# Ledger of designs, part 150: miniprotein binders against p81326

Target 1, 226 residues: p81326
Amino acid sequence: MLHFGGFIMEINHISKILEKEREEYIRNKVEEYLKQGFSKDDAVNKANQSWRTYIGHRIQDVIYNLLKKFLKDSGLKVTTDKALNNRNLPEELDKVKRLIAINYGEYLFLPDADVIVYKVENNDIKIIAIISVKNSFRERRFETTYWKLKLKESPVTSHIKVFLATPDKDNEISYKCPNGKPKKMRIILEYELDGIYFLKEDFEETEKAKHFGKIVEDIIEISKKL

## First folded at step 11 (miniprotein)

Design u76
Fold by ESMFold2-Fast, scan of step 11:
Structure u76 (fold): chain B 226 residues (1-226), chain A 83 residues (1-83)
Amino acid sequence: as target 1 above (226 residues)
Amino acid sequence: SDLEKRAEQLIEFAEYLIRLAEELLEEGRPKFAIEWLELAVRFLQMALELARKNNLDELAERIEKLIERAKELIERAEKIKES
């Protein structure tokens, strides 16, 4: 049982490993840039920019591989936005891409979906969920809700669950204000999205905001209802 | 064999973590290779408990060998870190 406490706690530990990596990663990258002839200040700035790219890809890759390995025996398949942008797209992934595309008049765009879960039954594809992965919220904090609202407008995509997965290391959406109230961003994200999955230990769970380790069984149960 | 499938899923995820740690070692990052290897060992221990409780002796032996391999990699990474 994946809802076994040990599994959930070990999955939450991923966020601690990633945060510890920051200091060593930046130190090593600063050294690399200094050897390339950059000034100390430029090396530090470039190392910090490199870290932001690195951590984003690492979290996405870990989530992708976790879902792929734990969902495969439930008749579910997992892909990524990166895979859907390949030039030589297999027929199955081309169909997935078409089923999540959003119409803007003369143009079709994909939602910003880092990980996509779907099933294939009788040569027909059904999209189960898309997962937006955020390690920080910066200036684009409601991007995931925008895509959720757009997907709801079409009968083709309205059934697709939209989840947010995040370590939220800076407590931007898991922190309570001094009065005990959640921050506005947390309230809006939880209200509009189908779920938020935290890669962290210390937060109060709700029906829609859960430990990331619970996502596997949740997706399996959703797929059975479709 | 739903329990056997669960044990296999834990093994496959641990194998992914071991590969990630090997990549970090090649990049000269032994400290964090160790962190990922220790996490892999903990997932393998969960799989081992499932295998043992269900008398899956061949699977248990396979998991024990993977744990030993991960521990060998941790020892190698510790030596690199100390140097």
Scores: ipSAE 0.771, ipTM 0.916, lowest interface PAE 0.8, mean pLDDT 86

Design u77
Fold by ESMFold2-Fast, scan of step 11:
Structure u77 (fold): chain B 226 residues (1-226), chain A 83 residues (1-83)
Amino acid sequence: as target 1 above (226 residues)
Amino acid sequence: SDLEKRAEQLIEFAEYLIRLAEELLEEGRPKFAIEWLRLAVRFLQMALELARKNNLDELAERIEKLIERAKELIERAEKIKES
């Protein structure tokens, strides 16, 4: 039970740390590219492109390590889609991959499964949850919803919880319209997904939209009901 | 106990944050190393309170040493930031 010492509030502070990284990161990357012989304009453009990739991976890595550390004593295991794309998979991870992969004719796709939580009982694997990590929603807002709907179609995967984790820095889904209603995108995502976890302080919590610090206890409770 | 397990989990997460900060220092990014280290210290302080209230003296001593290490890294990062 993570209700002591302001754990939830401290986890929310991660969003502020991530926001502060941009200036120093870009400054260092511009210097690096200039040393490689790129023009100033090219160096700046490449540095900004690098930042977008970096921040996404940073958020995913922090979430992965948090879940891995706090779920281990509950009999739960954590992996990533990156680990599942290794050519030589351990037997356990190969089974995890097979339990979440979706076939499209000659093609095999993983859903937006940046982080995956599962358990092993008597050498049988049960997938508990998939967490999709999004920093921005401007061009691909409903991809996570598509994968949730696909997973619901099969009795093998219909029990898998699909969560979205996001700092929502630009207030794309955490702020309300002037009339007091949630934004359309927020309504759709909250309706279709099993939960949204915000890495920020300033938003109205609901039954499905919560502070990210609550995800650990929620996953443990879900695993007990299986 | 559940509280002892929570203290260990807080320590392991703080150790991850300290390692992340060390990587950032290696990459010449002391400002963000400091922020991650300060967060690590706050989680270690939570773990320390749990250890002390449950009379886990050996664990408390280990946590105190990790806090000292994190603070030393903050001082190093502050000096790098100013140079």
Scores: ipSAE 0.727, ipTM 0.906, lowest interface PAE 1.2, mean pLDDT 86

Design u78
Fold by ESMFold2-Fast, scan of step 11:
Structure u78 (fold): chain B 226 residues (1-226), chain A 83 residues (1-83)
Amino acid sequence: as target 1 above (226 residues)
Amino acid sequence: SDLEKRAEQLIEFAEYLIRLAEELLEEGRPKFAIEWLDLAVRFLQMALELARKNNLDELAERIEKLIERAKELIERAEKIKES
């Protein structure tokens, strides 16, 4: 099933569903803000801000559930940054957290690891990949590359694959200039990261920039080489 | 078998999409519930094809019931949408 275009095509269709969802979401949120006494312009602006947060959580949840369901039989486990920030962590998740946390003197921070894929071998944990989920890139455009470079500096974390998953609905990194060159941001992200997975149909695939539906088989292949 | 595991993976993801759609219906968002349910049906149809090609009759029955449930939810969502 995963080797057939049908699976890839249906996964790509998720981006269209999310775009259709936007219209009803915005309409409902504008109504709510108008009832709260906001002006029409303010209500629209606040609704758009709310949508960006909502779609980010939706995409992360879809990615988490897809990976969890399709990787379970390959000896792979999936968790989220949300789970790792719970006050009482199971021993296994506490170990996962320790293996990806980055030290800044007196402070430890988790990288931008919205979804984490790992395996357990005789109570020993190996992190396979982290996936950063981004809806837009604005001033935070290189945040994921920063975390990749930090992880690369430690022998404990240098093997971890860092992926970006994004619908890129505004064509911020999937656009090519008329001369055929990608934008600077796309060039840097693709160079520094281990892969970019698009939740959209209309873009040019490369060795490292692929349709999101391909992520399952890619992760399985990576895990076999570790 | 590996094929049964793949069918189960498709079923579990479709079940997630059905739960998502049920939440959207409770929130009064039938248009999006329908979109997610349509996707769930497509994944269940892939699982059904796999089950039938491999003579997994019990699994095929289970998938057919899930497709029926998803279609019933689509009918409910269409009714809410028209109201």
Scores: ipSAE 0.757, ipTM 0.909, lowest interface PAE 0.9, mean pLDDT 86

Design u79
Fold by ESMFold2-Fast, scan of step 11:
Structure u79 (fold): chain B 226 residues (1-226), chain A 83 residues (1-83)
Amino acid sequence: as target 1 above (226 residues)
Amino acid sequence: SDLEKRAEQLIEFAEYLIRLAEELLEEGRPKFAIEWLYLAVRFLQMALELARKNNLDELAERIEKLIERAKELIERAEKIKES
């Protein structure tokens, strides 16, 4: 069994490392933008935008490598939407792309699938899960939910589990209202998605809203039922 | 064996964290390289305990060398941070 307390705790420690980076990263980027001639307000805004891009890529990379290393002996493979957008795809990845893409009449789009888990059995591919990484919910608050609902419409994709992974640094979906009730966005995301993995310590856990460290065991369990 | 596969998974993830730390050192960010290296050491220590309890002496020796490498990188990063 891959599940043991020390392992989960160490994976969850990744959240603390990423959080420690934020303040110094912002401070350094503000100084850099000020040297380029931006005002203080513009420098702060640009530094925060830079951090959101940086942390998003870091979380995606960590999740990709975590899942790739710990799932490989379970018959599971991991790829990314970036890999699927290469001009010349290997046959296996071309099949993955076709099995996850959604048709909009004349157009074909991939869902917001930063990390994709699939299995290969007898040269047939089955998509297990997609993980969408969000570090901010201001402009695209229900994007992951939209893709989940679209995937449910087709018999080809309706089995695919859709997970959200987020540090939620601004407490946009981990914040509790004064009366103890979660905000509307949290309620909707948790209801429609198959799970939320928080890269932070302080939030209200539920059956679907979990610490990031549980993602490996959850995906293995799901794959055994498919 | 199943236990050897688990130890190998821990080793491979630790190696990823070590590479990540090396990249951060090249970028002039020793403080955060150190954080990732300590995490790598903790994963390697878990792998080492697993190897030792199952009398996998050759694997244990390999893990000990990786821990030594990670600790050497921590020492280098601390010197860079202080200088």
Scores: ipSAE 0.759, ipTM 0.910, lowest interface PAE 0.9, mean pLDDT 86

Design u8
Fold by ESMFold2-Fast, scan of step 11:
Structure u8 (fold): chain B 226 residues (1-226), chain A 83 residues (1-83)
Amino acid sequence: as target 1 above (226 residues)
Amino acid sequence: SDLEKQAEQLIEFAEYLIRLAEELLEEGRPKFAIEWLKLAVRFLQMALELARKNNLDELAERIEKLIERAKELIERAEKIKES
């Protein structure tokens, strides 16, 4: 969105807002757990675990609302994996769910699709992109790439773009070769995925690894080709 | 127009951020709320520039009221934070 001036700049700094306010959350949770009778060490550990869960959901919610607001006038719709797991799915969302589900013989599983972008044309649904939101890469480092490879196997889902969105606070995938040493995780994620969108200022930018503020324009452009 | 749609998109996202900040204030997290309100003000200022440059007086007035509301919430959050 060329006319917004500082839009991309402001969006890139969301990760700083999330990081900066960590201490307030941790202090409040430690106090809460201490009042519940936990030891100081247990309270601190539980507060840190609570923060990791909380911040993951917060980032997903912010990304969902951003995409929903900025894509609506381009004829694009946005939903979440949580919405798709509702018991009383509207017909439209039931169709979305079925169009991204991956078949494993007798079983169907949804990919790691925290946020889903689709369009409706003549009562037909076309999935544009799924976005996996990751705050850390400690345990499930290649899960998103697994889902991308599975989606590529079917003509029904092979067109779907798979993006990763991350603040990457710990610089786990911000660079391919820091100090000349290859980072396998960054190299593999960039190679296999359709894009990585960083919610931070400093990282090794490429044609696939971009500032998060560019995601709106990229999704709109992709949708025009479908 | 296309510019009016862009301004409206900025406004709607800023309104989301204001609601998020109100929720955080209820949770006793004024410092976190202040940061989201400051971001909301910056998006509203972008929308205001678009509205003013294109002589959209009614839209500009609406945005100015939202900026005033966000600033009032920041003042309220600062008082809570200091207490």
Scores: ipSAE 0.610, ipTM 0.868, lowest interface PAE 1.8, mean pLDDT 86

Design u80
Fold by ESMFold2-Fast, scan of step 11:
Structure u80 (fold): chain B 226 residues (1-226), chain A 83 residues (1-83)
Amino acid sequence: as target 1 above (226 residues)
Amino acid sequence: SDLEKRAEQLIEFAEYLIRLAEELLEEGRPKFAIEWLKVAVRFLQMALELARKNNLDELAERIEKLIERAKELIERAEKIKES
C-alpha cells in the first residue's frame, strides 16, 4: 500500500461520491425527458436506464485512470476494452488483445475485460489482470465467473487474475443474511474469482473481498510473482 | 526517488479529478464538481507534504499553484450552485 494511510481513506471517499451522484442524475434526467414530452413513468424508466450506462462508464474511467497513474512506475501498463476494439490497433495492443481472446470454434471473443493490466518484458507481453466492472447483479450474476472459468481452460490465459469491481449500491453481494452468512451469490463469486473490490465502505473484508483502495498494492504484488 | 515518483502519481491523479470536475461543471452539476475538486485538493496536499519533506522546492511550488487553481474552481462552482 502507498506510504500514507490517507490514500485508502480518499479512495473510499471517491466511492461515496459515486454512490451519491445517482439521485441528482436521475432527477435531472427525469426533468429532461418530461420536457421532451415523455410521460412520468417513461421519463423515470429512461432516466434509470441512462444512469446505469452513465455510472458504468464513470466507474470504468475512474478505475482506468487510477490504475494507469499509480502502476506506471512499477513497470505496468493499463488499457481498456474500448481501446482494444479500435480498428487501428498499435502492435502492442494487438498482442494484448490476442493474449486475452477466447476461442469458440470458428469464433474469437474477448472476455468481459473493462480494464486490463499487463507488462512488457523483452518485447514479450504478460497479462497480469483483468477487471470487470459491475453496477448490478440482478440479471448478469455470474458473467464474470463464466469468463474466469473460460480463461482457466488455456495455458496461455490460465495465469490471468480476474477481479470484480463494484459499488454494489443495492447490497446484492456485500449484504449478509441475519445468521451472519454471506448470500450464495457472494460465496460463489468470491470462491471462483481472484478478488472482489468494493467501491463502498459498509461490508466485511476478507482475503479476497476488499475496499477498492487496496487494488493498486495487490496488483503490484501479483506482478512481482510473474 | 520513490517518494518523488509517488508525489507525481498523486499530482497526475488529482489533475484527472480536476478535469472530471470541469466536465461536471459543463454538464450543470456543480455540487459533484465541488466534491471531486475537494478530493483533488486532498491528493495534492498529500503530494505537497512529500515534496516539502524531500526539499523539492520547485515541485512544491507547482503543487501549490495546482491547489490554488482547484480552489478557484470550487469558488466558481459554489457560485453556479447558488444560482
Scores: ipSAE 0.670, ipTM 0.876, lowest interface PAE 1.2, mean pLDDT 85

Design u81
Fold by ESMFold2-Fast, scan of step 11:
Structure u81 (fold): chain B 226 residues (1-226), chain A 83 residues (1-83)
Amino acid sequence: as target 1 above (226 residues)
Amino acid sequence: SDLEKRAEQLIEFAEYLIRLAEELLEEGRPKFAIEWLKFAVRFLQMALELARKNNLDELAERIEKLIERAKELIERAEKIKES
């Protein structure tokens, strides 16, 4: 479809928009911290830390709203880990939380599920997918993989698809070595996860590593089989 | 129809982007706001093309008004950026 194809193209451009915004954000935050009495070096360091948190939340919010708007007509609902950590949960979200929680003896924990897609059939809830959103990998490289492996161990959660969504602006997992081999982190993430969706234009697609715009159709197709 | 649902989805996402841009303007981020508004306009232009090709005149008028709103916000943001 020509017009939907255009939409997919525009989503890939989101990474370029985010790159342009770093400079304005850092400039404004440095000025703000300087007015609060921080030294120039401290202001710059704090601004860079603030950007990392800010951009992570921005990407999550954009992905959440995109999926919510485009999946609703397919009978699919979307929520966030932030919503599930609310003290007074609606009954529907309380059920979603219980269906995705992992048991560690006397404790229950939620996986790193920034965005959660589910459906409701006759008041029964079926979790379709969780999406982990990563702006950079650094120290938390395999968190998503850990949660995928834990979810696979239970009959209740083993069907849940685990996806990674990332701009990968620093080419940490979209890079190929001169010999054509992917980096270790890319190999492991692609092997263990159900899919990686890139919010960027320039990378080589595979069966499991795709442009982010393909996630909507992929989720709809998965939901039909469950 | 499926085409009307697609157009409505594009409109709703564009409305989200416009709201995001308005918040960024309040935060003193005019350059950032302009980029998101341009992004919203591209989604609205795709919806407008779908509406026009399918003779959905009322929907086309609604989309055209949203495009004009986004353009007015871009003009406002450009003035803020210059000051």
Scores: ipSAE 0.543, ipTM 0.828, lowest interface PAE 2.0, mean pLDDT 84

Design u82
Fold by ESMFold2-Fast, scan of step 11:
Structure u82 (fold): chain B 226 residues (1-226), chain A 83 residues (1-83)
Amino acid sequence: as target 1 above (226 residues)
Amino acid sequence: SDLEKRAEQLIEFAEYLIRLAEELLEEGRPKFAIEWLKLSVRFLQMALELARKNNLDELAERIEKLIERAKELIERAEKIKES
């Protein structure tokens, strides 16, 4: 039996682990803020804000480390937008940054590329994919789609696959009922993006919307064609 | 496929999860350290199966020691959580 069958199932459980973390995290942070003299309402609000920041970083870190460990033997390298914003950027990462940057006249901005997969061949860098990580869609609903459309405008970046990775705990873009139409946000994201990878068990897979554990093999196959 | 490389990838990811759990324990979050440690044990068990089926005895021994370390950390976290 191929170990990736179990691998996919265990990766799907990451969403459950993160959800279990929420209650204890918020409880501890509320207590901490109350001890600092905040009101109950302010403490709860601050704890919820702290949780959103925490879970975002945790998901990004887990995805980064997973891809880094599982892609290394396929000649692929993984970095993060955080690494690319370092003041003392190594030459290789400086090249990666320039190859994903989008021009706005006098300015260059990075897309929402929480995790970046690339390869190095003969001192030439090829960007394979960028992964945008979203734990909620309430604030930045179509940000990933915007960056995908911008990257398509340039021959330098048009080949780059843009993926969304999300627990989607609120079922904002997960489609569970086959006899109902998908939500507008799901339709638009799936149409414009190269793929959506869910860190959850309960959703109906399509050609472009898959269990997150499948991303490793998908990226390896894409890299072979570049 | 090079099954030894896959076993090593599973080990390295599990080691990351163990380090994450250790960090959570230092932050006073034993419940979630336990969940990440249980996940690490599952990946290590997958790696162990691959090592044993391919007669990689030294690798299997290394994996078994990592599983024991993770289980020890789970016991410590359970005691902290109950406190």
Scores: ipSAE 0.749, ipTM 0.903, lowest interface PAE 1.0, mean pLDDT 86

Design u83
Fold by ESMFold2-Fast, scan of step 11:
Structure u83 (fold): chain B 226 residues (1-226), chain A 83 residues (1-83)
Amino acid sequence: as target 1 above (226 residues)
Amino acid sequence: SDLEKRAEQLIEFAEYLIRLAEELLEEGRPKFAIEWLKLAVKFLQMALELARKNNLDELAERIEKLIERAKELIERAEKIKES
């Protein structure tokens, strides 16, 4: 019953919890940096940078654990880009890494795959989806779309679903322009990606832009078709 | 059964949230520990409703104990926050 409104509503509270943490976190970090001898302006800038790093890891960890707990009984496994960057990689994760790597001539790079969902059948790996987690868009606005377009170029990776998960606290992609149309960035991301999942209550849902609580059932349905 | 698996998924996610809250308490951040614990309680309450509706008495008792643990942690965090 993961599609029930109660579950979805409670998951949406994650965004509110994270926002409550921001003010106190920044205040404490500013005090810490001031004690270390930094100027007021430097302390504020460093505190804000520290928050961006902290919240990014927090959101990724929450999403990873949610997917891991709710997908395990559907024959699906979940890993992270951090796990794939370990030096002595288990055979299964080494296979996962190879199946999502993108070729640039003599070089191979991983896409922006914060969380990866896959299945195993007879020691054969099938990648179902990668989830890019963004707290804000700033300088990396279209990074997720770039990776989606690169994955589409290869028959090995073209089936992989690419999702964006975001609180979108600053309403960068959930707000409408004065004419009632979505912002250009929202239009482009929704067009190119397989889905956008919001960790917030107040936005207009579409076929591809949904409350984050719906991601579990969506991934399960996709896996049945692959 | 499928219903037991659903309840177990809710329990395991709530247990993750409780561990997260415990880490925040150790870091001296009781205000935010309380918010994560409240969310954990809501998921445990959903699991409890599933267990009770399906007469899963042993599972219901386990969930009730987890809810009480989370509430005890909230009370502890409230006291720390006030100090």
Scores: ipSAE 0.749, ipTM 0.906, lowest interface PAE 1.0, mean pLDDT 86

Design u84
Fold by ESMFold2-Fast, scan of step 11:
Parts: structure tokens; sequence; C-alpha cells
Structure u84 (fold): chain B 226 residues (1-226), chain A 83 residues (1-83)
């Protein structure tokens, strides 16, 4: 992989664009809800909820296209959980679905895998990584860790890397606590997951918690070690 | 070569960003179409530097045309934004 200092920086500009879009979206939605007769607090809460839904699809799509474009020459393929839930599934994607599914006795369920990276070798499929996209950590804060732990219990899926990608606009897992340590949620997520990619500038960097721009290089490196 | 593959990857991602910006324009969001187009231009300029440094004249010309198309879209979006 060729390393260009500007490459990671340009990918990280996605974070700045998303923040500007969030600020304007929230402002406009708050005004809209106030005109509908909601209180200021309700308008703000509804606007933030609306933003999380709106931008979630955008972030997933951006990550999908980024990985698809930059991984194609490394022998890697990219799909989404949405594609795996199509009724007329191609044979290759049907195999991907089976290799990522978690067994619950008589039943098989997919993990929360917004974006999936895999490779095909001699008609055999190997799942490299799944990326879970989270825009809020209010209620489902440990859902990604649940799926990681479930995947680790099976020899078929234990090798699969599980990453979290998040703008974390509310500083729920990127903010350092006043006593100088990360929040409990950040500690747990970083410990259990294979990595966290932040779509934001200011956060406590570690070996596992990185700027989003590094995701392409990391996945290529992982795929070569399998 | 690996440099040519990287330049092509940058171009393809920039083309995706241009399509995203066109969708935003259709949604009546010219302000953010401009932001994504500016990012597309940055990726294209990075691809152009790679092409020029490696004397890939034909690829450089192709990238220059894509940059001009993106800048034209920014101009159109700015006019829509003001209206």
Amino acid sequence: as target 1 above (226 residues)
Amino acid sequence: SDLEKRAEQLIEFAEYLIRLAEELLEEGRPKFAIEWLKLAVQFLQMALELARKNNLDELAERIEKLIERAKELIERAEKIKES
C-alpha cells in the first residue's frame, strides 16, 4: 500500500463536512418543530433524533463506497447487511450471509454488520471484517460488543474483526472524563472490539481508537495476515 | 502500476462524491452539495499530483477535466444557494 500523508487527511475532512451539515440540520429542524408547537426542549430532542436517523444512512453509504473503491485492488469485496437481506440473493452473497450468521440452536441470525469486507479465494469465502456504524450510544451502547462476543464463540466466525465507526458528536465515547480517564463505555468498547474509527477530529487516540482515514490501510493489513 | 491504481481509486471515490453532491442538489441542499464537491476536488487534485509526478500525461488530462466539471457544479450550486 502506498502511503500519502494527504490521503488520510482528505478522508478525515468527511468528519468536518458531517459536523457542518449536522449544525444546520439541527437548527432548521428545531425551528420546524417550534413552529409546530413543541417546547424548546422537545424540539431539540426531536431534531437530534431526526439527525441521527438521517445521517446514519449517509455515513453507512460513505463507508461502503470508500471501502469498495479503495479495497478493490487488494482482492477484497464489500457488501452491506441491507444487500444480504435481499430476497433474491446471489450465490456469493448467500455464502457471505451463511459465514457471518450466528447460531441460536435451530435459528441463525445476522450480527449488526452495516458494512462487511470479505475475500474470495478458490471459490472459498473468508470474512475479514464487519463495520458497525453508530451515531448514538444512548440505548444500544453495547450492542456491537454483544455481536463481537457472539462471533468469538464460534470457530467459523471467531477470526472476524469487528469495528465501530462513529462521529460521536455528543462525545459519549470520545470525551475524556474530568478525572483524566476515559468513560466506562469507551473503555469497554475499546477492550472488546477490534477497533474504533472516529469520524471527528478531537478524541483520545490509542492503538485501537483511530481517525477514520486509517480504516482502509488497517483492513488491507488484516487481510494479508489471514 | 500501484501509483496508477491509487490514482484510479481516488478518481472513483471522487466520482462517488460528485454523485452524492448531485443527489443533494436534487434534494434542495446546495450548501452541502458544495462541501462534498470541494472534497471531491481535493481527492482529484491528489490524483492529479500522482499522475503528474509519474509523467502519466493522459491520466492527468482526464483528471483535469473531472476537476473542471466539479468546479462547474460548484458554480451552479452557488447560484442555486443564492436563489
Scores: ipSAE 0.686, ipTM 0.886, lowest interface PAE 1.2, mean pLDDT 85

Design u85
Fold by ESMFold2-Fast, scan of step 11:
Structure u85 (fold): chain B 226 residues (1-226), chain A 83 residues (1-83)
Amino acid sequence: as target 1 above (226 residues)
Amino acid sequence: SDLEKRAEQLIEFAEYLIRLAEELLEEGRPKFAIEWLKLAVYFLQMALELARKNNLDELAERIEKLIERAKELIERAEKIKES
């Protein structure tokens, strides 16, 4: 019999599946853009941008569905920031939205919470964790850290765990320099966040930086303390 | 029945992967669909082992039908891929 942790570790294959189709996806998108009248250089640039958007949404969707399926029998519920930005919210999701919203004077904004885990006990809602899903770190390298620091400012949201989930295919935060030192971005993210979960096999685990397969049990243990 | 709950969780995730693969087939992406279906079969086989070891015969039959459905979709996708 295989242990549950072994089952979830197979989720690392998701990153490999997504990468196998990159060339075909880009080729097809280049053809589409050329048919629309774009130049070859513009078509290639647009196709590469389309791929980055596509893979980001796909990884988010897979993580959302995995957490939703594997947490439901532990009394935990899962939603997304996309669902919370819907015009017509059920009462329960409206309450979730209100419990994670951050105040900026006259304005309220949601953190970059791609996936949100919460529980309902006797009609009371408790937010357990938010997971930010990042395929790359080129433009918004510290966005997740910013939201963590903002959530810590309020007694309503300070208990919420903030996690990063990433394949880190380009080894931007899982790589160590030849002298053994992590990159500046990795040091800052690991220090400020409650955890980083890698959708890859080849990296050195720490107390906070773990294989994605550990996320389900970690979230369940956190929920028991709240 | 914590074990039965685990088997159901594996089944539901596999059903999600099968639906994802069906969408990809409709988009004309059989190569991608095949990889997701293989992953679905993997999780269903794990659920089947759990069901059989705990004498959950009806659940095991349901899982076996889902595995057969996923394998049929793989065969269909492979034929589309070759054309």
Scores: ipSAE 0.296, ipTM 0.731, lowest interface PAE 4.0, mean pLDDT 83

Design u86
Fold by ESMFold2-Fast, scan of step 11:
Structure u86 (fold): chain B 226 residues (1-226), chain A 83 residues (1-83)
Amino acid sequence: as target 1 above (226 residues)
Amino acid sequence: SDLEKRAEQLIEFAEYLIRLAEELLEEGRPKFAIEWLKLAVRYLQMALELARKNNLDELAERIEKLIERAKELIERAEKIKES
């Protein structure tokens, strides 16, 4: 309980810290672009685009390192889609890459799996879960559900759990029926995905929609039942 | 054993946060380095409580040194911030 409560509190602090970085980051990037000869309007637009990329990578990296440290002693390993796209892959990661790939006729593609949890048993690799990290839900709202549905089509990948992790600061998917009106995005994401983990306190909890503090325990339990 | 493993997990995550803060200091962002270091101290304090409760004196001493290092980095970041 002490650990569970502390873990929940600290995850909420991470989200708050990331938000506080925005203003200084944008100011510094605007200054850099102005020095490179861009107009003020272009510098501001480029700085905002840079921030969206930066915050996405930052939260992904924090979640990756948190899961790597907390799953280590449960015999679980963690990697990222960035690591799998490296040209010089170790044999183990090359196998992980092949086990997560989706077939499109003549082509094989990797899903957008920000964080990947797997285990190694008797020299066999078993993929446990893919975690998609979303700081906001703009144009690519159902991309995670697309990858989930594609993974379900193959006997090689159909067992893989697909989770979404998000601060959801704009309350885009925090409630199913805010003010009595069904919110299609939340309802569809919860229905199609194996779980949604929120890095905030203010959301509607269900069996599939939980606080991020529960993700470590859930992944460990899933790995035991495979 | 399980409690000792949990303490090690907290320490390893705190060490990651300290490295992140050091990177931010190198980038000239002391204000945010301080916030990450404060979070690292909170994780280390949780690990220290576990170590002390289970009479793991050597681990407790190691954690206390990491807390001291994080606090020294906060002081350094505060000086950079003033400049």
Scores: ipSAE 0.334, ipTM 0.744, lowest interface PAE 3.7, mean pLDDT 85

